# Ledger of designs, part 45: VHH binders against q9lmt1

Target 1, 351 residues: q9lmt1
Amino acid sequence: MLEKESDLTAMEKPNNKHAADSFSSEDLVSPVKKAKKSEEVSGGGEAVAAVGNREAEEDKPSFVSEEKKEFLVEADVAEDKGARHTMEDVWVVLPDASLDFPGTLRCAHFAIYDGHGGRLAAEFAKKHLHLNVLSAGLPRELLDVKVAKKAILEGFRKTDELLLQKSVSGGWQDGATAVCVWILDQKVFVANIGDAKAVLARSSTTNELGNHTEAGNPLKAIVLTREHKAIYPQERSRIQKSGGVISSNGRLQGRLEVSRAFGDRHFKKFGVSATPDIHAFELTERENFMILGCDGLWEVFGPSDAVGFVQKLLKEGLHVSTVSRRLVKEAVKERRCKDNCTAIVIVFKRV
Short names: E, the ipSAE of ESMFold2; O, the ipSAE of OpenDDE; V2, 0.75 times the mean of E and O plus 0.25 times the DockQ between their complexes.

## First folded at step 14 (VHH; framework vhh_7ocj_1)

Design w5 (at its last look DockQ between E and O 0.31; V2 from the best seeds 0.00; counts 0 for: grease 24.9 > 24.2)
Fold by OpenDDE, look of step 14:
Structure w5 (fold): chain B 351 residues (1-351), chain A 125 residues (1-125)
Amino acid sequence: as target 1 above (351 residues)
Amino acid sequence: QVQLVESGGGLVQAGGSLRLSCAASGSIFSSYAMGWYRQAPGKQRELVAAIYSKGSTRYGDFVKGRFTISRGNAKNTVYLQMNSLSVEDTAVYYCAAEVETEDSEMGFYYTEYYWGQGTQVTVSS
C-alpha cells in the first residue's frame, strides 16, 4: 500500500565580518653611562718575617676510587606463537648496541614489539627504532639522562612518522606496541607504548657481602611501565578529546584496545600516539634481573609471579637462555596463554 | 592495606561440595591475579586455582576439573567451587591476590602478594 508525501523546507543565511587589529611599535632606547677615572697611591715596605714553610703534608685526598662496580649484562629471548595462527611479535636482543656507533659508552638494547592486525609495523619498528634513537643523539659519552630521554622520544616520533609514510604506500593497517630498554653504562632507560611491560626484580636490602644468602629476601617486582589502554582514565580523556569513541568493551572505535602504538594509521586521527612513557634508573647491586614481556605473557603471569618463577630458575644455576625458554613455555603450555608470547630476561651480574 | 577474607570452609563428607568465597578490601589499585592456595599438615603450600586480570584461569594438577574459580560481580571477589571432594583435599585454604601498589618514593609501581588468614576445609571419609 501507498502513501505519503511530505515536504519541508528551507532556510537560511549569512554573515560576515571583519576585524583586523594592528597594534604597534614602541622603541625604548636608553643610555650610555661612561664613567672614569683614576688614582694612585703608595708604598709601604717591610717585614719579611720568614715564617717557616711547614710543608703541610697535603693529605692527598684518598680518592677512594669509587670502584665503578661493573655490571655484566646477560640476556636472552624466547617466543611462542601460542594458539594464534601467526606470530606477530618481534624482538631485539643487542648486548652491544654501540657496534655501529663507536664510542666509549657501553650500550645494550632490548625490545619487544607486539604486532596487532599484522606484523609489518612491528618489523618496521624493530628495523628502525634503535637507529633513529641513536641518530637523535642518544649519548655516547657523559650520559645526560635528559638528553637520552629526548633522543628516545625523538626516535619514537621519527620511527612512527616513517612507518606511517610507508603504511600509506604499502597499504598497511597494522600497529605495534613496544617495550624497549637501553642500558648505557649503569643507566637503564625503559620506554613503552601500549601494554607490553618491563618488570624489574630488586632486592629489598643491600646485602653488604654480595652473597646471595640462600634465605633470600623475596625480590620485589617493580613495574617500570604503565599500560596505555583506551579505557584508562587519562588515556580515555585524551582519546575522547581527539574525537575517538571508546566502546563498552573498552576498545577505541570498537577495535583497538591500546591507546598508544606504532602504526595504526587509521586510529591516529582519534588520538592513538606513539609517544612513549620513559623511566630511567641506575643499576645497583639491588637490581637482579629484568623481564620484558608482551601482553600475552602478562595475561598469565603477574609481575611478582614472573619474578618468583625466574628467580627460582636462576637460583638453580640455569643459563638465561634456558630461563627465558622455560618462562615462555610455562606461559603457553602450562598456563595456556592464548596469544603470542614473547619474553626477554635480562640478568645483571656484578663483576 | 589490602585485606582478604575467606569464607565457606568447613566439614564435608567425601564426594561432597564446598564453595569458598574471598573478598578483597582496602587500597587496591590493580589486581593482577586472585586465587586459592592450600596447605595440608606437613605439606608445602600449593596452588589450587588462580584467575588473572583478563580472565585466564590456572588450576593445580590435582584439581582434575573438580574445582572452578570464578569472579563475582564485584571485581574484588573470587569463588572456588569445589566438587567431588576427597580426604586428600583436607587443608587450610588461603585466598591470595597479587596487587599493584604505588611506591611514592621511587615513582614506580610494585606488586606484592596479599594473603587471607585461611579457612579450614576438612573432608571426612
Scores: ipSAE 0.766, ipTM 0.912, lowest interface PAE 0.7, mean pLDDT 86
Fold by ESMFold2, look of step 14:
Structure w5 (fold): chain B 351 residues (1-351), chain A 125 residues (1-125)
Amino acid sequence: as target 1 above (351 residues)
Amino acid sequence: QVQLVESGGGLVQAGGSLRLSCAASGSIFSSYAMGWYRQAPGKQRELVAAIYSKGSTRYGDFVKGRFTISRGNAKNTVYLQMNSLSVEDTAVYYCAAEVETEDSEMGFYYTEYYWGQGTQVTVSS
């Protein structure tokens, strides 16, 4: 016998164009995600300090939000090269992401960029996307959801535009997927291009007698993103209208599995887009934490599996830094994920 | 809602083989993982095998290459081929699936694990 779950509390409905693809599809496997295509560029100087690795314990960022907000946000990242000889994942963890754009709205930002064909596109996105979003008018004083979404959209467009210019001058073909979060006050914005995923852990709703289920019940895993792959209907349509060919292995021009990414300069003319899906929701007492992960994490964790794993560790009182490290360690060491694996855990604490 | 229908359990001699089958039915949008767990009397439920939507598989350490999980061509069907069975494999075997469905209140998808009723596998000497 199967266990039933209650319905969730009503929230703003996001637009999700791929909701109709149920179990009728037979294509459930993605064995290869990354390709190394670019040549190393020597510049005569030291490597850029912006790296996507976990620093020493003493250097690990400690993130504390002011308690005057309805929720405190604690977050940390972990990464592991896995079985690859290179690390092409890059990340951002900014519980205070105001930079030079101060305002009364809390602004937090988190992102994972999953590089392919090298790190250069992912590193560029790390350095430029959030600043471009701020510059495009991300609200800092009065929250306006439509303005925020437009700023995020323009930030992605501008970042890819500038990245492609750098790609031409540097002669490289690197690309990167992205999963990004902005938290403005109590509103969470999620944006993605590609196949990295954001998952929200949310408390169960009330039963038919009006009682709420509390801590001690399993959290629901809410998938906040839809993957962009060349074989999926809307993506396939755009690619084919642009003259792209999706080969029998499901890849654009036999090469690229994702249909949206930063960079991938050669593929832009065949319909590869840096235009993100953007969704928003309000934080309430029901939202417990989020997990952002590259495709390596999700190869060996389903969303509910990951939420349960993280929830157990948080209930044991472990700090988010330890939780993130244990999640990635489980994926790589115990579950034998062979790809680069990066995860950000973002915990919401009521004040 | 999702219903998991299991078959293929029963009595087998040590060294023998069994094939377990599990079909997911009902209103299913997609699955992230399907697999098998087992529970012997007085022991904790443990993973036997899982297959993920991207094709990755996992096996419990005790499997030692003897079992193979595979996905069928039929709608949402998973098989567990169990070879070289020993008495220590005697247990109730549960099918499990992590299933995605649409959240009518938020318009996102949510997932959860669903479990079958379990099928007894008994290995005699």
Scores: ipSAE 0.547, ipTM 0.822, lowest interface PAE 1.8, mean pLDDT 80
ESMFold2 (binder alone), look of step 14: mean pLDDT 81; pTM 0.807

Design w6 (at its last look DockQ between E and O 0.32; V2 from the best seeds 0.61)
Fold by OpenDDE, look of step 14:
Structure w6 (fold): chain B 351 residues (1-351), chain A 125 residues (1-125)
Amino acid sequence: as target 1 above (351 residues)
Amino acid sequence: QVQLVESGGGLVQAGGSLRLSCAASGSIFSSYAMGWYRQAPGKQRELVAAIYTKGSTRYGDFVKGRFTISRGNAKNTVYLQMNSLSVEDTAVYYCAAEVETEDSETGFYYTEYYWGQGTQVTVSS
């Protein structure tokens, strides 16, 4: 059956104009004041009172040499492809990151790059990020935390710029998330883009006696990174202001879950950024270890769960290489992580 | 404060079924995982089942496909369907959640485990 037509129409309207306004100038001038001069005089004399030089024993300030509590950093990595056809994760473990830049400052660098849509962006970041951060003026001596943060920001910016140029010429369409750590003497810098995480295991109490009493206070699992996902309110607002659309599944343009990454050339115009969040803290005796992990690790571990798992293995006296391998093995084999899984375990030992 | 409230425990015959429910309430910013643990008399607390934020699940080795963890329509509710129960499954069952909380001292976030009071499950022969 047939029906029907209808039309509806039209309207219209138009207009409005104007206003320009101009406002002005004013001068204010004033003045020079000069003033003078003088003068005098006088001389009064005498009294030589021989106040006995009590040699004030200069209380030599007991330079309590703040024994610079030296920290030994031990770190290792493990990775597993999981159920994926390819490994898109790459990592950096550099216990002495100053090798190419001689200086007195101990510098260590650790990173995980989780590639999506390929491995090229992650590999490029692995090759260039640390060098770009150093070139941007990461201090050789820790003089200023602000200078270090600025160098990290510029290193990320420069790395993404160069990656995007290469991605055009190479036809790359992939991207990478990142979690990065720099240790400069006792200062730790954590930078991330995307949903890779850094978790710090911190003691609640400074045990004065350095004895890890067996009745060990549970380590607090501090999450040093915030995820950058398109669905999160702040990131969503930023992406939408850039003209990006977030689908009902929480993905930018129905494809990308993260709102910050290296590469992702086609999504940059929709507000995908390589600007990291950066946090800094000082190493104390409360800092036991740190876990860096890709999103695959954190899919099957909570932060406290991962800290508890690592703490148990470390208490057994296992080397950090065995601990990292067991963490990833637990994630992939026992907990059935379906993605690539990479973890770096960094142990802080007081010397 | 985060609170976990269990329900659905009780007495059941061997071969029977129970459905446990846990409802989380309070200042929950983010939950990394929710799950069920059990503790039998004279035994250590052991994992029964967990469900993670992305929907991945984990089960204890004793479960052998008999139990299923699921989320409710509310993100803060989890269920444990227990089928083919045996006398060996007799325990107090605890709901747990790993929850992210803002650390006022550091300005970071930390996670901690919250526990329910537990619900008794008794399987008779």
Scores: ipSAE 0.797, ipTM 0.927, lowest interface PAE 0.6, mean pLDDT 87
Fold by ESMFold2, look of step 14:
Structure w6 (fold): chain B 351 residues (1-351), chain A 125 residues (1-125)
Amino acid sequence: as target 1 above (351 residues)
Amino acid sequence: QVQLVESGGGLVQAGGSLRLSCAASGSIFSSYAMGWYRQAPGKQRELVAAIYTKGSTRYGDFVKGRFTISRGNAKNTVYLQMNSLSVEDTAVYYCAAEVETEDSETGFYYTEYYWGQGTQVTVSS
C-alpha cells in the first residue's frame, strides 16, 4: 500500500457496501402503486415526524480519537461553470457561523448545494438551511451530539417544507442536492442529500509493527457520505413503494437521477426525500483536511486522487484559496469535467 | 487484497493493433475508476487512459484518438483497444484502479490505488 500512486485518475462510482447494506430485495421490483405521504400537505400540516426512526442504520461510524487539540479551521471554495451555460451550484463558507445565536462553542458551517432545473432551490437552501438548523436548537453552549443531529435533521425538514411552499407559489420546479458540514467545538457533523460528496483526509494509524512512517505515508481518503441515487436498493424501494418508476437509464420517471434533494416538488410524491444522512466525528491530530465537492468534481476525481492532489499543494505551502482554485481548474481544464464544478477545501491546523 | 491482472500484450508491427484487458480479482466490491498507465525504460510513467463514474474517460495527450478505453460486462474488467501503434508506444502497460476499502477504525470506506504487475507491449519497426 506504500507505492507511489501520484497522478492516478479516479474511477467509476462504486456501489458502496454501506449503500448496498440491503443486498436483499433487488428482486422486489413490483408493479408501481400510488403511495402518498401521509400526515400533511405543504402549507402547514399538523406535524412533521411521520416516518422516521432517526434514519440511523448508517449512523454508527465513529473515529478513534487519540487526543482533543485546539484547531484553527481555514477554508475556501472554488467554482467553475464547466461546459454548461449556467451555474447552478451554490456554496456557503462560514468559519464563524454563529449569526444571531451567540455561544461559547465554536460554530463553523460549510456547504455545497448542487442545483438542478435552476438555481432557486440551491439559493433557498443557502439562505435558510443554517438558520433553520440554529433555530432548531443546534448547541451553542454545551455540546451534545444527539441534540446537534436532531437540530440538523429538523433544519433539513423545515427548509424543504418552506422551500416547497415557495416553489408552489412561485411556479418553479428546481431542486438541489446538499453536502453540509458543521463544526461545533472539536466535533464535525456531515450531512448530505443526493450525490455531492464529503471526503476526509486522515493520517494512517500506527500498528504494533512500530511503524514510524505515518508521517511519510499518504493520507487515507475517508468517504464520509453515501450517495442517494434512485437505482440504489434502499432508495429504489422507497421510490417504488411511492409509485415511482425507475427507467432503464436509472432515472426516476425518466428524469431525476438523485433520490434525495431539496425541492423537486413534482417528485416528492414519488418518494424523493430531503431527509439527510448525518454523521459526526471528533477532530484529532489525525484529521488533516476535508474536501466537499459536487458530483462534477467526483466525476473526474476519485477520493484518494483528490486527497493526494490537495495534500501535495498544501505541503508546498500554498494557501487554501489557491489549493481550491487549482483543484477545480484541474477538474475542468485538464480533466474536462462536463458539469458545474464546485469544491470547498477545509484545512484543520493545529495551533 | 485486490489484484489486477493485465493481459493482451505482446509484439506487434507498427501500424498494428492490440487489445489489452485488465481483470480485478480478490475481494473487490466497487471501484471509483480504472485505467492504464505506461512506462518505457528511462521514462516516467504516464497516463494512457482512464474511465470514471458515469463512463467519462481521459486519455494521455499522446493517444490522439488511437486508443479507446471501455468497460466489459464482467465485474471490474476494462479494456484498452490500441490502434495505429508506433514504435514510441513500446512500454510496460499497467492497469490501475481506485477501489473502496472498508476502514475498520471508522466504519466508513476509504479509497486506495491498486496496480497490476504490467504487460509488455513492443512495437517493431
Scores: ipSAE 0.621, ipTM 0.833, lowest interface PAE 1.2, mean pLDDT 80
ESMFold2 (binder alone), look of step 14: mean pLDDT 80; pTM 0.787

Design w7 (at its last look DockQ between E and O 0.33; V2 from the best seeds 0.60)
Fold by ESMFold2, look of step 14:
Structure w7 (fold): chain B 351 residues (1-351), chain A 125 residues (1-125)
Amino acid sequence: as target 1 above (351 residues)
Amino acid sequence: QVQLVESGGGLVQAGGSLRLSCAASGRTFSSYAMGWYRQAPGKQRELVAAIYSKGSTRYGDFVKGRFTISRGNAKNTVYLQMNSLSVEDTAVYYCAAEVEVEDSETGFYYTEYYWGQGTQVTVSS
């Protein structure tokens, strides 16, 4: 037991002046490549095995309908301006995100949009992204992982296209990062642009009853997203090929630190992209909860720190609404996060 | 695979100063945060100071401005400058880091805590 381990947070270095120091961050980029390849293996192997066992145990004509109730998804959000005068974070919490798109697959959607230069881009994304993803063919009847990823990718492209039209007509330069989740049936899709982060709390093993142990091994804090910063190799290369200059402060044209975002109209010509990273995994008894957070949260919480904090409160029997409020309160009040702070906690309960 | 080694502990008179150092080793060391914790006999381990990758710092309430955490040039080292020490500061001081580790099962990275063996700080009355 190491109770003080939860007090540490992430380490990153946005302003490295020398090449020798900059390559120390290259190891962080590699996990994204491996994660994309492992999605096929992880989603297929673990999910199929879990569903297969349950189907074999239940020999009833209505077996298919019970698969959709394997996990209850409970989620809530909390936000705080921190030390800022304005709130530029925007969020979405939709446990039922079907809208006007009929279908039998569960559809839940959660997102945080961290606005910069104003909130207009974040508000536009809140209003349009999920609708554009649905319209692009997000599966509603038969789950197809490749079709779902394609719909999400097209949804981001279309949303940014329409947003930029509004940005031109309105004369604004607002931008927003995004971290998004879709849950289709028992499959979770995570997409991000920018530096907001999604973390999954996952048990290392299951007991003989298929439960996570409450007092057993601590949950592993799996980072499902990679930050998109102008100084990171793949992002830097795209920017430089487009004629962009990364200044000594690590910002594109001295101004923009993130390399992917909605909006930021004048930076699009310098390689700023709204193309997301997209990853998927199957829900099993091992996935306990997720934490979505803007950069403000992760500035004062490392992934294991946040997972430990949330797990402790859930073990005390607190509802997810209280847990999310306590997490943001800790970040802002006790840890003195100065930026806007928004967090969504998504809990997976076996039913 | 990551090893944290503390140094700079020892005996010091009340009112004195001490500087602790922690060096981390490992082939691909990436951390979200590094810090110092302490544990006195019969007491729970408590945060002394932490420094995050983006440069923010935290201190335990008992520090009251007496200690300063800093990171070395190599980013695999942290220092704790301890001034105005009192008997209540007597404890074992542990270096800790939240380190990014590749998860071979999923291909994502996860984080876990690594702890040093601790260094004794004794403040004479």
Scores: ipSAE 0.616, ipTM 0.850, lowest interface PAE 1.2, mean pLDDT 80
Fold by OpenDDE, look of step 14:
Structure w7 (fold): chain B 351 residues (1-351), chain A 125 residues (1-125)
Amino acid sequence: as target 1 above (351 residues)
Amino acid sequence: QVQLVESGGGLVQAGGSLRLSCAASGRTFSSYAMGWYRQAPGKQRELVAAIYSKGSTRYGDFVKGRFTISRGNAKNTVYLQMNSLSVEDTAVYYCAAEVEVEDSETGFYYTEYYWGQGTQVTVSS
């Protein structure tokens, strides 16, 4: 039943105006000075004696030929659809990625693209990213880390730009995360967007090896990638500045967990970016192997756990192809990964 | 330094139940996984249960649905509910965590395993 009632009020607009200030000009000119000239002086010839030229045996600098520690790179991939209806992961394994391009530098390229909402963005990235990075000026003869990083950044940017154009014409709504590796001679570049990871297995420095008994020197599992999720403070701030809303479940607009990806056309306006983090390091005898994995792998493996698993298999003398397959099989069959699972194992061998 | 402290172990009769608790203390850390391992006399240490950061769980083959791992409401706590215990479950139970650590050399992060001191679980016939 009950009815009631009332009213109130409208209050006001305030206006505030002004200030324009102008500040100015100044000239300072100054000057040319010319100065001169002279002069002569002559003086004398004293005949100081012929101290014998002891031929300083030029200590030929022993060019300690820095024995260019040559590294052999062996890599392989495994994938499993897991419990998903479709496989949305795609991968690249190019032990020599320079075949189609001039240059003296050996270039290897490895990548995993994890598609979400479909596979089209991941497939597009697989097809175009490496080519765009090369076209952007990835070094071929003279290795410059800054130039290489710039080329990778531009390659990611160009790939996403082209993908977004294709997504408009094709009606694509999917996106893809990425973890990418380029090996240029002994220089390794790791780039990622999203939550795919690269893990480096590195030996401890030889000086700590004194008391380590027969238990194989524990490899350090270094995570070379940072996850880009909307819930992480830096990414959250960036997304919110772009007008994105992060739901209580940690998803942008209640849908997307990652804050960086290729594609995701509808989320770009909310601050989803394809700008990767990029790290570079030099290969040494301490670098044993690297594991690239999609989020599915890392749901059921920690970095040290994965490194320990791979190390054990490599110590058994298994080929990298078998190691990769067993890693993914362990993830999906034994550890019951429910998502797509893709892993690349890259082994660094000193020659 | 990260410390893991186990509790809830003890003597129980066959068919009984125990609830183990592990609390991580120390610096704020991100854990990739927390779990329980056990070691019986003369046997190797084996996985009992693990829980990953995204909530995925793993169990040892001997568990057969008898044990349940769960996270506490507090960050960095893990529980192991053990039901239908048998004499074969007698062991020292260790809490473990795989934790992110900042690498001062590289500026990256690496992961390390931290272990508790263990808690004795004894199942009598």
Scores: ipSAE 0.752, ipTM 0.907, lowest interface PAE 0.6, mean pLDDT 87
ESMFold2 (binder alone), look of step 14: mean pLDDT 81; pTM 0.799

Design w8 (at its last look DockQ between E and O 0.61; V2 from the best seeds 0.00; counts 0 for: unsure alone 58.1 < 65)
Fold by ESMFold2, look of step 14:
Structure w8 (fold): chain B 351 residues (1-351), chain A 125 residues (1-125)
Amino acid sequence: as target 1 above (351 residues)
Amino acid sequence: QVQLVESGGGLVQAGGSLRLSCAASGSIFSSYAMGWYRQAPGKQRELVAAIYSKGSTRYGDFVKGRFTISRGNAKNTVYLQMNSLSVEDTAVYYCAAEVETEDSETDFYYTEYYWGQGTQVTVSS
């Protein structure tokens, strides 16, 4: 899919008094449900061995070839306004997201920004977030999970900082949620603010109850993100400490349902944050595909329902472009989703 | 380990009404969808109605506005109000839920479908 350029964003006037250059480490980020495979595995003596393997031949005896660990990543997006007069969802699909930051690590990037109060915050995030993450030091040569997470965290901070400056000068109050994916080599990073969701389809082992004698056993739908809503305990606590009021309808100051977003300038003083949750996991032969979706998709699809729908179409041999279009069409036309609906399907294929 | 218990079925005259209830018990982290399916003898199980966590609803085409699904005060309970019943509505009605469960292999959650034992609805002409 080709992207078009339609926004008149200008960063010619640098006026940034909201920079938080002393941003804390990831251990000071809000409670994050960490994947057990990602952070703890990379420590210790295995990290030293991993550094050496890229610049020297493999010394480790192995009767299992690494060919099973190589994957192609194929992805596409579909969108539909639904019953709304405007489309405020914005997306990014970059199977090669290196831009001007080449390196030996594969770099792919996918995102959905669900705009509210207008499209301007979502469009700004589309144009700036990934570049800000790269500029903040997203690894391009040697994979380091902590460095990647810090770059993502700084990218979100910087993007919101610059966005808020634009919001002041332009007099708008748009906001946007985000669900973002970066793939570095075979490590997947998922970051989110707000209520868009990422779901992973993962195969089960052959040791489950039934013997596996046919292709296409049901996939487990793993929810990779936690929604950020003002009524949830951690988010509520931050908001209340900042002087915010959560109304009986669950909205901050009676207006904002999400507790984290880009933009929403007037709500930042009441604890609305652009600080993402960030999780990582390793791609193995078990990870089949991911679905990113705005809240419109998930209004009419549970995660297992969506995974089953996508799996069926992939088993029929349909290309990911068709699969994403069929998923959104089902949500809007058959299931009558009223909201903007955007989905990205990301397929991991064995080499 | 989640259990779904249906109630409210029974015998009713054509044109009459029934209200089905379903309660989920056990450890529930969250539900994404709850609803009702039915199966008449010799037929495939089919969707009657579903309600999603944010309130969106779906109905099978045969419902034609006669049934209404709703959620109780606790999000682990759903109701199906069935009006203008006909003999073609005779079936076993099953509650189903898609429930979020803590995944033992990761720090994430996964979802599973659970099914009730079913409740018989019989519509006499």
Scores: ipSAE 0.584, ipTM 0.834, lowest interface PAE 1.6, mean pLDDT 80
Fold by OpenDDE, look of step 14:
Structure w8 (fold): chain B 351 residues (1-351), chain A 125 residues (1-125)
Amino acid sequence: as target 1 above (351 residues)
Amino acid sequence: QVQLVESGGGLVQAGGSLRLSCAASGSIFSSYAMGWYRQAPGKQRELVAAIYSKGSTRYGDFVKGRFTISRGNAKNTVYLQMNSLSVEDTAVYYCAAEVETEDSETDFYYTEYYWGQGTQVTVSS
């Protein structure tokens, strides 16, 4: 039944206006003063004795030729379909990616593409990404980190653009995550989209562990990639701003877990991006090896766990091909990874 | 600093059950895995159970379905339900966590293992 009424009021718009102030141009003319002329004075010839110029042997700075510590890179890959019906992972291992291009810089390229909803996007990325990065001006002679990062960004953009065009004509609905490494001389670039990871095994600085306990110096597992998932606060905000809805299970539109990927044509309008995160670092004596892995590997390995596993096998003197195979076998057979599992192990050897 | 605190250990008769609990506290950015290890006198430390960030689990071969690892409702808590305990299960049980930490020297993150102090589990005949 009950009705009740009341009114309250409309208060106002205040206007405030003003001030434009103009400050001025002043001219300061500073003057041309004239260089005057003169005079001769003749003074006398005292025979200052020829103090023998001991030619100071210019200590030629011993260019300590910084012995360019040459690094050898050994890498191999293993893959297993796991419990999946199909293998949607693809990989690239190019220890010398400069073979088709003139240049003095050694370029190595490694990548894992994890396909979802199919393999076509991953296969397309495998075929085109490296070429597009090179075409975008990845440095070959003078290494500039900014130029290299720009080339990688443009290569990812161009690859996704071309993939999306192909996906329209081909009716593709799949996407792919990526983790990519370029090694240019001693510079390492790591780029990723999605939830594939790169992990660097780095030695601790020798000074703190004075105890030479025979237990081999524990390698630090450095995660060089950040996952791009729709549930993560920054990615969630970006996806939501694009009109995407994240379900209670953390999936964009109830379907896609990652917020960045190649392809995923139907999710691009909801803010799925192929823009990678890119990190760069210099190879030093502290860098032992790197592990690239798909999400399947990292479902059943932590970074330190994986580093410890690989380190043990390398200390046994196993070749990198055997190490990669054992890592994937451990993931799939022993740890029961339910997904496709791909890993690349990259070992940095001092020469 | 990350701390792991175990509880729930003790004396139990053969065929009995225990539930271990572990709570992680401190500057935890992310946990990749939490788990339980055990060390019996004169033996090496061995994996009992682990749970990963996505919920995948693994168990030691001796577990044979007797133990179950689970996450708590609280962040950074894990439980180990141990059933059908035998004298051979007598050990110190350690909680472990692989935790991500920001590297102060770089813009990167690293992971390391943290360990609890351990809890004694004794199974009597």
Scores: ipSAE 0.790, ipTM 0.923, lowest interface PAE 0.6, mean pLDDT 87
ESMFold2 (binder alone), look of step 14: mean pLDDT 76; pTM 0.772

